VH-VL binders against UPF0173 metal-dependent hydrolase Caur_2542. Designs and how they scored, part 1

Every score and structure here is a prediction.

Target 1, 243 residues: UPF0173 metal-dependent hydrolase Caur_2542, of Chloroflexus aurantiacus (a9wi57)
Amino acid sequence: MATLGRNVTITLIGHGTFHLTTPEGRNILIDAWVDGNPVCPEPWKARVRENLAAIFVTHGHFDHIADLVDLARETGATVVCQYDMVPYLEGEGIPAAQLVGFNKGGTVTVADVRATMTTAHHSSTIYENGQIINLGTAAGYVLRFSNGFTVYHTGDTCVTMDMQIIGELYRPDLVILPIGDHFTMDPRQAAYALKLIGAKYAIPEHYGTFPILTGTPEALIEHCREFGVTTEVIALKPGESVS
Positions, changes and structure headers below are counted from each chain's first letter, unless a header gives other numbers; antibody chains are not in Kabat numbers.
ipSAE, averaged over its two directions, is called F for ESMFold2-Fast, E for ESMFold2 and O for OpenDDE. V2 adds 0.75 times the mean of E and O to 0.25 times the DockQ between the complexes of E and O.
[cut] stands for letters that were removed.
The coordinates of atoms that the task and the answers printed are left out; those that the model quotes come from them. Centres of patches stay.

## First folded at step 4 (VH-VL)

Design z23
Fold by OpenDDE, look of step 7:
Structure z23 (fold): chain C 243 residues (1-243), chain A 122 residues (1-122), chain B 106 residues (1-106)
Amino acid sequence: as target 1 above (243 residues)
Amino acid sequence: EVQLVQSGAEVKKPGESLRISCKGSGYSFTSYYMHWVRQAPGQGLEWMGGINPSGGSTGYNQKFKGRVTISADKSISTAYLQWSSLKASDTAMYYCARLGYDFRGPYYFDYWGQGTLVTVSS
Amino acid sequence: AIQLTQSPSSLSASVGDRVTITCSATQSVSYMHWYLQKPGQSPQLLIYLGSNRASGVPDRFSGSGSGTDFTLKISRVEAEDVGVYYCMQALQTPYTFGQGTKVEIK
């Protein structure tokens, strides 16, 4: 397993949900699908709730926010999201004081993490009572930790030239990106994304959870070779960590 | 048309092993989870567990973990539920059910097999 | 585990009557699903994601609710609607069902 050596621990919870521990020892989540996540290890269902400081939300699809409200209520964690989600979350009973709503291009500091919301090409909706409710648009995050370690989480997205801008502007050390196909990039698209971004490390996500998500880390690695990408792919299993 | 066809009724004794089957047709077998639900005589429905036919990953109700094994043979679009040692309390109707997935909300069982009756008695 | 409790456990109605079945959860769930098991048959999907009728399900069936309380309604019950109705949650494992509501026709 790769060693980052940056005093940040990244754990794949499952699908598109990640748990991170900052250099200050604070716990944060990226998205929140835990209790019903078919690949989430049973011990982590409790662990994610321990000293949770913040939840960074990429978009409103169920497989990313199914446990968002419950976790926020239970832990008091600050929910960081696109501003369009704020009224919905307030309606679900999350106190306004726990909500940090901003938008793409903007930067907020939560749990000692400087977070910039990025664009992502995807949708952000929920389905209630036979109606699709718009919660804004899909997003990613550039997370900059106090020690200079920078993580780019692309969010659910297809490949876009905007990724080159992110690569050049923020010089991320590690990229988290989907490879599952069908709903997001396939492995080849993801490999090209890595070419554009130019990060040293990559963690693939959003594959294998649903049988239809056929992308694999192995395929990603092969396509990285195709494009001359030297990024080290760290294929975490749910419950596994890198630091 | 999606169909789930299960193996026939079984009459067994305590301590015996058993494997029952569920064959899917009319859809991509490896594109959906297959789950098992049991119903004891005169009782309600109880989820047992499921399998991703693509890769073979499984999830179990803790109540049944270690007592049953769920498996699949994707080459013949068939899922299995097996016991190494049956108990009288295993007497029940067993249903296989396809798990439909949707980004809009939680999973649901959209198609069901006809059921396999398993009777365990001395 | 999330426990689901249905009410009533059984009821008898006349053809044309309105029928209401409730399902209460021990904690909030995003959506509830409903199944019908007709006598001697396998369960069949009736309502999914709270309010959506499965294919072939007549419009006399409707689902509603949120949080911990969900409701299945039959606007005009017919003889073919006899069976046991189950609510189900899949928000978290283990997936759980209500105890069932037996519907009979007078």
Scores: ipSAE 0.415, ipTM 0.798, lowest interface PAE 1.7, mean pLDDT 95
Fold by ESMFold2, look of step 5:
Structure z23 (fold): chain C 243 residues (1-243), chain A 122 residues (1-122), chain B 106 residues (1-106)
Amino acid sequence: as target 1 above (243 residues)
Amino acid sequence: EVQLVQSGAEVKKPGESLRISCKGSGYSFTSYYMHWVRQAPGQGLEWMGGINPSGGSTGYNQKFKGRVTISADKSISTAYLQWSSLKASDTAMYYCARLGYDFRGPYYFDYWGQGTLVTVSS
Amino acid sequence: AIQLTQSPSSLSASVGDRVTITCSATQSVSYMHWYLQKPGQSPQLLIYLGSNRASGVPDRFSGSGSGTDFTLKISRVEAEDVGVYYCMQALQTPYTFGQGTKVEIK
């Protein structure tokens, strides 16, 4: 497994949910599908809750927010999300003091993380009581840690030219991106996204949890070769970490 | 269009092995989990476990783990439920069911097989 | 495991009656699904994700509820509605069904 060597620990909880420990020892979560996530290892259900400082939310689909309200209330963690999701989450019982809503291009500082919200091309809705509830637009995040290590989490998305701009402005060291096909980029599209971004490391996500998500890290690596992309692919299993 | 066709009824003795099958058609077999649900005589429905037919990974209800094996052969679009040693208490109707989904939550059984009656008696 | 309790366990209705079946969970679930098993048949999906009707299900069937309390309603019962109705959760494993509600037509 690769070594990042930058005092950041990144753990795949399962599917699209990630736990990160920052250089200053702060714990954050990206998305919140934990307790009901079929691939989440049992020990990590408790560990995700330990000293949790913040939860960054990419969008409002069930497979990303199923446990968000429970986690936020139990831990007191700050929930960082798209501005238009705030009224929904407040109505679900997350205290306003825990909610940090902002929008594409904005930057907020939460814990020791400077987070810039990026575009992502995906729907962001839930279906409740016979209605489709719009939770704004899907988002990605550029996370800058106190030591300069930079993670770009694309969120659920297709490949887009904005990724080239993000690569040039922020020069991320590591990218977390979907490869599952059907609902997101397939492995070939994701390899092209890595070409546009130009990061040293990539962690694939959002594949294999459901059978229709047919993308694989092996296919991603093959297509990186196709495009001359030298990004090192770090394929984590649920519960595995890289640091 | 979607069809799940199960193997025929079985009459077995305690201690015998058995494998029953469920063949899926009318959809991409490897794109959906296949699950097994039992119904003991006169009783309700009980989830047993399922398989991702693309990679073969399985998940079991703990009650049945170690008592049955779930497998699939994606080349013939078929899932299997297997016992190495049947007991009289295994007498039940067994259904295969496809796990459906959409962006709102992909967990419900949208299509069911016709059932396979397994009778285990001395 | 999340236990689901249906009420009533059995009922008799006349054609045209309104029928209400409840399903109570031991903890909050995000979605409830409902199945009908007609006599001698396999279960069939009736309602998914709380309130969505499966393909071909008439609009006399409706689902509602949230948290721990969910309801299936039949606005005007027809003779073909006889069978056992089950609620089901798949929020977490093990997936569980309610004990069933037997609906008979007088």
Scores: ipSAE 0.030, ipTM 0.598, lowest interface PAE 6.4, mean pLDDT 91

## First folded at step 8 (VH-VL; from a1 with heavy chain Y107F, light chain T93Y)

Design c6
Fold by ESMFold2, look of step 10:
Structure c6 (fold): chain C 243 residues (1-243), chain A 122 residues (1-122), chain B 106 residues (1-106)
Amino acid sequence: as target 1 above (243 residues)
Amino acid sequence: EVQLVQSGAEVKKPGESLRISCKGSGYSFTSYYMHWVRQAPGQGLEWMGGINPSGGSTGYNQKFKGRVTISADKSISTAYLQWSSLKASDTAMYYCARLGYDFRGPFYFDYWGQGTLVTVSS
Amino acid sequence: AIQLTQSPSSLSASVGDRVTITCSATQSVSYMHWYLQKPGQSPQLLIYLGSNRASGVPDRFSGSGSGTDFTLKISRVEAEDVGVYYCMQALRYPYTFGQGTKVEIK
C-alpha cells in the first residue's frame, strides 16, 4: 500500500463514495451512497456519520446521492454541490444554512478544504414519482488541503482534454477517477486521463459494483504501462484507507 | 424479451449427483447476477446463492455453502446449480432468478425461470 | 441475517375488498420488494424499491413504508390476485423473504 505522508487519510466507502480526514482532523465525504450501498462495510455506515463536517456531491445519480439527505439531516454536515441541485435538496428538507451551491470554475472553502468545481461529462438526473428531475450538470472537484496536498476527484466522466488544463493549473498529487466502463471511462480511457493530468497517485473508483461495470485496477495498470504513465495506482478495497 | 428457461424435472435417489440449468436470453447474460431460490413442498421461498456470470464469482447462503455449487457458462448464457450428493431434504422446486437493478437502485429479482422440480426419494 | 415477518400469514377476501399485508424486518432496510406467486406459477415481481410497480402491475397495488416496517396494499382485490405474497430484502447476504401471505378469494 502506498504512503502519502501528508496527513490526509482517504478511505473508499464503496463504489463512488469516499471518506477523507483532512490535515486538521476534519471529516468529509465525497458523494453519499452508504446505507444502501451493497459493498459498504457495515462498520463504516456508523463511522461516516462521526463528526462529519462536509459532503461534496459530484452529481445527482442515485449511486452518488441515495443517502445524501439522510446523512445531511442526521449530521448537520455542510452539503457542497452544483448550484442548481440546491432547490431540490432544500425541498427534500436540508436546511438552506447547510447548503453551499456553486458552479464550475468557482472555489469555496468548507472545513479546511479549498474546493474548486471542475467539468465532468455525465448526466445528472434523478427519477422520482414518475418524473425526471434535472439536478444540474455533473462535476468534479479539485480539493486543496491546508498543507497543500491536492486531490482531483474527476466525478463520473469520459476522458476529456479539460483534464490537461486541470492538471496544469492545479498539479494534483492524487486523482480519484472512474474505470467501470459502460457509464463512465473504461480503464484504457482512464489511463489516458492520467496521462493528461500527470498526478503521482491514482485511486480507481466506480467499478465492479454491478456486473456491467467490468473495468479493473489491473486493466488500468496495464494501460498506464501502454501509455508510459508512471502514476501509481492505489487500488483500495471498500473500507481500506491510504494515508 | 427477457426469458429464463430451466431444465426439466428430475427424480433422484439420495446420494446421487445432479446438475440443473437455467438459460438466459433477450439480454446481456454477463451484465446481471443470476441467483437460485428454492421452495420446499408447501413452503416459502429461500435464497440459495448467486453468481456473477462474467467472472464466475459466487455468493452463497451459509445454509447451502458446501452443499451445492453454482456455476455459469457464459458462452451459452447458462447458469447451473449442482449437488454432488443429494439428500431427501433437497426435494423442492428450484428457481433461477435474475438480480435486476435500474437507475433508481439495486437489487431485486426482476425475472424468474419456470422452476425445476427435484424429487429425491428412495 | 435480516429476518422478515409478514402479517397476516393468510387471509380470505371478497372481490372488491381492500387487502393490507405488512412486513417487519429485524433491522432497518433501505427498500422492500414484493413478489406474487400465483397458484402453479413462478414468483413474479410486483413492487420493487419500496413503492415502484413492476411493468404490467395494475395501480391497485401499492407499496409503502420505511425503516423496519413496510406495507403492501391492494385497493380493490380481484379474482386474479389469488396467490402467496412475499416481501424480500436484498441489502445484505443472505437475501431473505418473508414467510409469505396466502390470499384466497371467497
Scores: ipSAE 0.258, ipTM 0.701, lowest interface PAE 4.9, mean pLDDT 92
Fold by OpenDDE, look of step 10:
Structure c6 (fold): chain C 243 residues (1-243), chain A 122 residues (1-122), chain B 106 residues (1-106)
Amino acid sequence: as target 1 above (243 residues)
Amino acid sequence: EVQLVQSGAEVKKPGESLRISCKGSGYSFTSYYMHWVRQAPGQGLEWMGGINPSGGSTGYNQKFKGRVTISADKSISTAYLQWSSLKASDTAMYYCARLGYDFRGPFYFDYWGQGTLVTVSS
Amino acid sequence: AIQLTQSPSSLSASVGDRVTITCSATQSVSYMHWYLQKPGQSPQLLIYLGSNRASGVPDRFSGSGSGTDFTLKISRVEAEDVGVYYCMQALRYPYTFGQGTKVEIK
């Protein structure tokens, strides 16, 4: 298993949900699909709830927020999200005091993490009572930890030149990006994204959970070679961690 | 047309082992999860667990975890449910069911096998 | 586990009657699915994701609801609609079913 040596532990919970432990020992989630996530290991269903300080929400699709409300209510974790999502989450029973709504380009500090919301080319909607409800737009995050370690989570997205901007502005050490195809980048697009970003490490996500998501880390690595990308791909299995 | 065909009825004694099968056809077998649902005589439906035939990953109802094993052979588009040691309480109709998916929400069972009756008695 | 309770447990209707079946969950679920098990047959998908009719399901069937309360309606019940109806949630493990509603025709 690869080691980062940055006193930040990143665990793949499953699909698009990640658990991180900050240098201060704070636990945070990126997105929240846990209990019904078919690839989430059983022990982690309880672990994610332990001393959870914050949940960073990328967008409103089911496979990312299915357990958001419950986790937030159970743990009291601060929910960080695009402002458009705040009214919906309040309506779902999350106390206003737990909600931090901001928007792309903005930065907030939650759980000792400086989080900048980035653009992502994707949608952010829920399906309710036969209707599609808009919750804003899909987003990513640049997470800067107190020790200087910087993680760029692209969110669900296609490849975009905006990624070069993020790479240059924030110089992320590690990028988390989707490779599953169909609903997000395929492995080749993701490899090109890595070329633009220029991070030392990459963790692929959003593949294999739904059988239609056919992208693989192996394909990502292959296409990295194609584009001369030297980023080290860390293919975590659900429940696996890197630190 | 999507079809799930299950193995025939079984009559067993307590302590015996058993494996029943479910063969999928009319679709890409590795593109869908296959699950098992049981129905005790005169009772409702109870989810047991499922498998991703592509990678072999499984999920179980904790009630049955450790007592049953779900597996699949993708080369013949077949899923299995097996017991190492049957109990009388295992007497039930067992259905395999394909787990359909829609990006808008959670999974659902869109196709079902005809069922396999398992009778366990001394 | 999310427990689902259906109401009623059984009912008898005349052909042409309106039938309503409810399903209540112990906690909020995003969507409910409905299945029909006709006598001597396997369950079959009726409604998925709350309000979508499965292929071949006539428009006399409709699903609605949100949160903890969901409803299946048959606008005009027919003889072929006899069987046991089940609601199901697949939001969280374990997947759970209601206890079933037996529908008979007078």
Scores: ipSAE 0.275, ipTM 0.736, lowest interface PAE 2.4, mean pLDDT 95

## First folded at step 10 (VH-VL; from c6 with heavy chain K65Q, light chain S30K Y31W)

Design d4
Fold by OpenDDE, look of step 10:
Structure d4 (fold): chain C 243 residues (1-243), chain A 122 residues (1-122), chain B 106 residues (1-106)
Amino acid sequence: as target 1 above (243 residues)
Amino acid sequence: EVQLVQSGAEVKKPGESLRISCKGSGYSFTSYYMHWVRQAPGQGLEWMGGINPSGGSTGYNQKFQGRVTISADKSISTAYLQWSSLKASDTAMYYCARLGYDFRGPFYFDYWGQGTLVTVSS
Amino acid sequence: AIQLTQSPSSLSASVGDRVTITCSATQSVKWMHWYLQKPGQSPQLLIYLGSNRASGVPDRFSGSGSGTDFTLKISRVEAEDVGVYYCMQALRYPYTFGQGTKVEIK
């Protein structure tokens, strides 16, 4: 397993949910699909709830927020999300004091992480009571830790030139990006995204959980070669970590 | 047409091993999870676990974890449920069920096998 | 585990009657599914994701509800609707079913 040496521990929980431990020892989640996630290891269902400080929400699809409300209520973690999602989450029973709503381009500091919300080309909706409820638009995050380590989570998205802007503006050390195809980038598109971003490390996500998601880390690596991308791909299995 | 065809009825004694099968046809076998649901005589439905036939990853109801093994052979579009040591309490009808999915929400069982009756008695 | 409790456990109706079955969950679920197991047959999908009829399911069947309370309705029950109805959630592991509602025709 690769070693980052940046005193930030990143664990794949499953699909699009990640657990991170900051240099200060704070635990944060990116998205929240745990208890019903087919690939989430059983021990992590309890672990994610331990001293959880914040949950950064990329968008409202079920495979990213299915356990958001429960986790937020159980742990008291601050929920960071696009402002449009705040009323919905309040309606679902998350206290207003736990909600930090902002929007793309904006920056907030939560759990000692300086988080900038980025664009993502994707939708953000939830199906409920026979209708699609709009929860804003899909987003990503640039997470800057106190030690200078910078993680860019693209969110669910297709490849876009905006990624070059983010790469140049924030110079992320590590990027987390989807490769599963069908609902997000395929591996080749993801490889091109890595070309635009220029990060040293990449963690692929959003593949294999649903059988229809056919993208693989191996394919990503192959297409990185195609585009002359030298980014090191760290293919984590659910429950695996890199630090 | 999607079809799930299960192996025939089994009569076994306690302590014996058993593997029953479920063959899928009419769809891409590796594109859907396959799960097992049991029904004890005169009782309701109980989820046991499932498998992703593409990668072989499994999930189990903790009630059955360690007692049963779910596997699949994608080359013949077949899922399996097996016991190393049967108990009388394992007597039940066993159904395989395809786990369907929708963008609007998570999983549901959209197709079921005809069931395999397993009788375990001394 | 999320426990699902159906009401009633059994009922007897006349052809043409309206039938209502409820399913109550111990915690909130976003989506409930309904299955029908006719006598001597395998379960079959009836309603998925709360209110969507499965292929071939007549429009006399409808599903509704949210949170912890869901309902299956048959507007005009027919003889072929006899069987045991089950609600089911797949939001959390383990997947769980209601105890079933047996529907008979007088």
Scores: ipSAE 0.749, ipTM 0.894, lowest interface PAE 0.9, mean pLDDT 96
Fold by ESMFold2, look of step 10:
Structure d4 (fold): chain C 243 residues (1-243), chain A 122 residues (1-122), chain B 106 residues (1-106)
Amino acid sequence: as target 1 above (243 residues)
Amino acid sequence: EVQLVQSGAEVKKPGESLRISCKGSGYSFTSYYMHWVRQAPGQGLEWMGGINPSGGSTGYNQKFQGRVTISADKSISTAYLQWSSLKASDTAMYYCARLGYDFRGPFYFDYWGQGTLVTVSS
Amino acid sequence: AIQLTQSPSSLSASVGDRVTITCSATQSVKWMHWYLQKPGQSPQLLIYLGSNRASGVPDRFSGSGSGTDFTLKISRVEAEDVGVYYCMQALRYPYTFGQGTKVEIK
């Protein structure tokens, strides 16, 4: 397994849900599909709840927020999300004091993490009570930790030239990006995204959970060779960590 | 049309092994999870577990973990439910069901097999 | 595990009657699915995601509710509606069904 050596631990919980321990020992979650997630290891269902400081939400699809309300209420964690998602989450019972809503280009500090919301090209809806509810626009995040380590989580998206701008402005050390095809980038598109961003490490996500998500880390690596991309791909299994 | 066709009824004795099958047609077999649901005589429905037929990964209801094995052969679009040692309490109707999904909400079984009756006489 | 309790456990109806079946969950599930198992048949999807009718399901069937309490209604029952109705949740493992409501036509 690769070593990051930056006192950050990144664990794939499953599909698109990640648990991170920051250099200062704070626990955060990116997205919240845990209890009903078919690939989430049983021990991690309890562990994601332990001393959870914050949950960063990329968009409102069920496979990203299914356990968000329960986790937020159970743990008291701050929920960081797209501004237009806040009224929905408050109506679902998350206390207003726990909600931090903002928008693309803005930066908030939650725990000791500076989070900048980025573009992502994807829908963000949930079906409820016979209606499709718009939960704002999909987003990615640049997470800057107290020791300078920087993670760019693209969210669910296609490849876009905006990623070059993000790479140049924020110089992320590590990128978390989807490779599953069908709803997001396929491996070839993701390899091109890594070319635009220029990070040292990449962790693929959002693949294999459902059969229609056919992309693989092996295909990503192959296409990185195609484009001359030297980013090191770290393919985590659910429950597996890198630090 | 989507169809799930199961193998025929079985009569077995306790301690015997058994494998029953479910063949999917009318859709891309590898694009959907296949699940198994049991119904004991005169009783309701009980979820057992399922398989991702593309990579072969499985998930089980804890109640049945270690009691049965779920598998698939994607080359012939077929899922299997298998016991290594049957018990009289395994007497039930067994259904395969395809897991439908919509990422705006939780999952549901959209198509069901006709059922396979397994009788285990003690 | 999330337990689902249906009420009533059985009922007898005349053609044209209005039928109401309830399903209560031990914790919030937000969405409920409903299945009908006709005599001698496998279950079939009736209502999914709370209120959506599956393909070919007549508009006399409707679903409603949220949180922990859900209702299936048949506005005018027909002879073909006999069978056992099950509610089902797939929010959390293990997926669970209600114990069933048997509907008979007099």
Scores: ipSAE 0.449, ipTM 0.790, lowest interface PAE 3.5, mean pLDDT 92

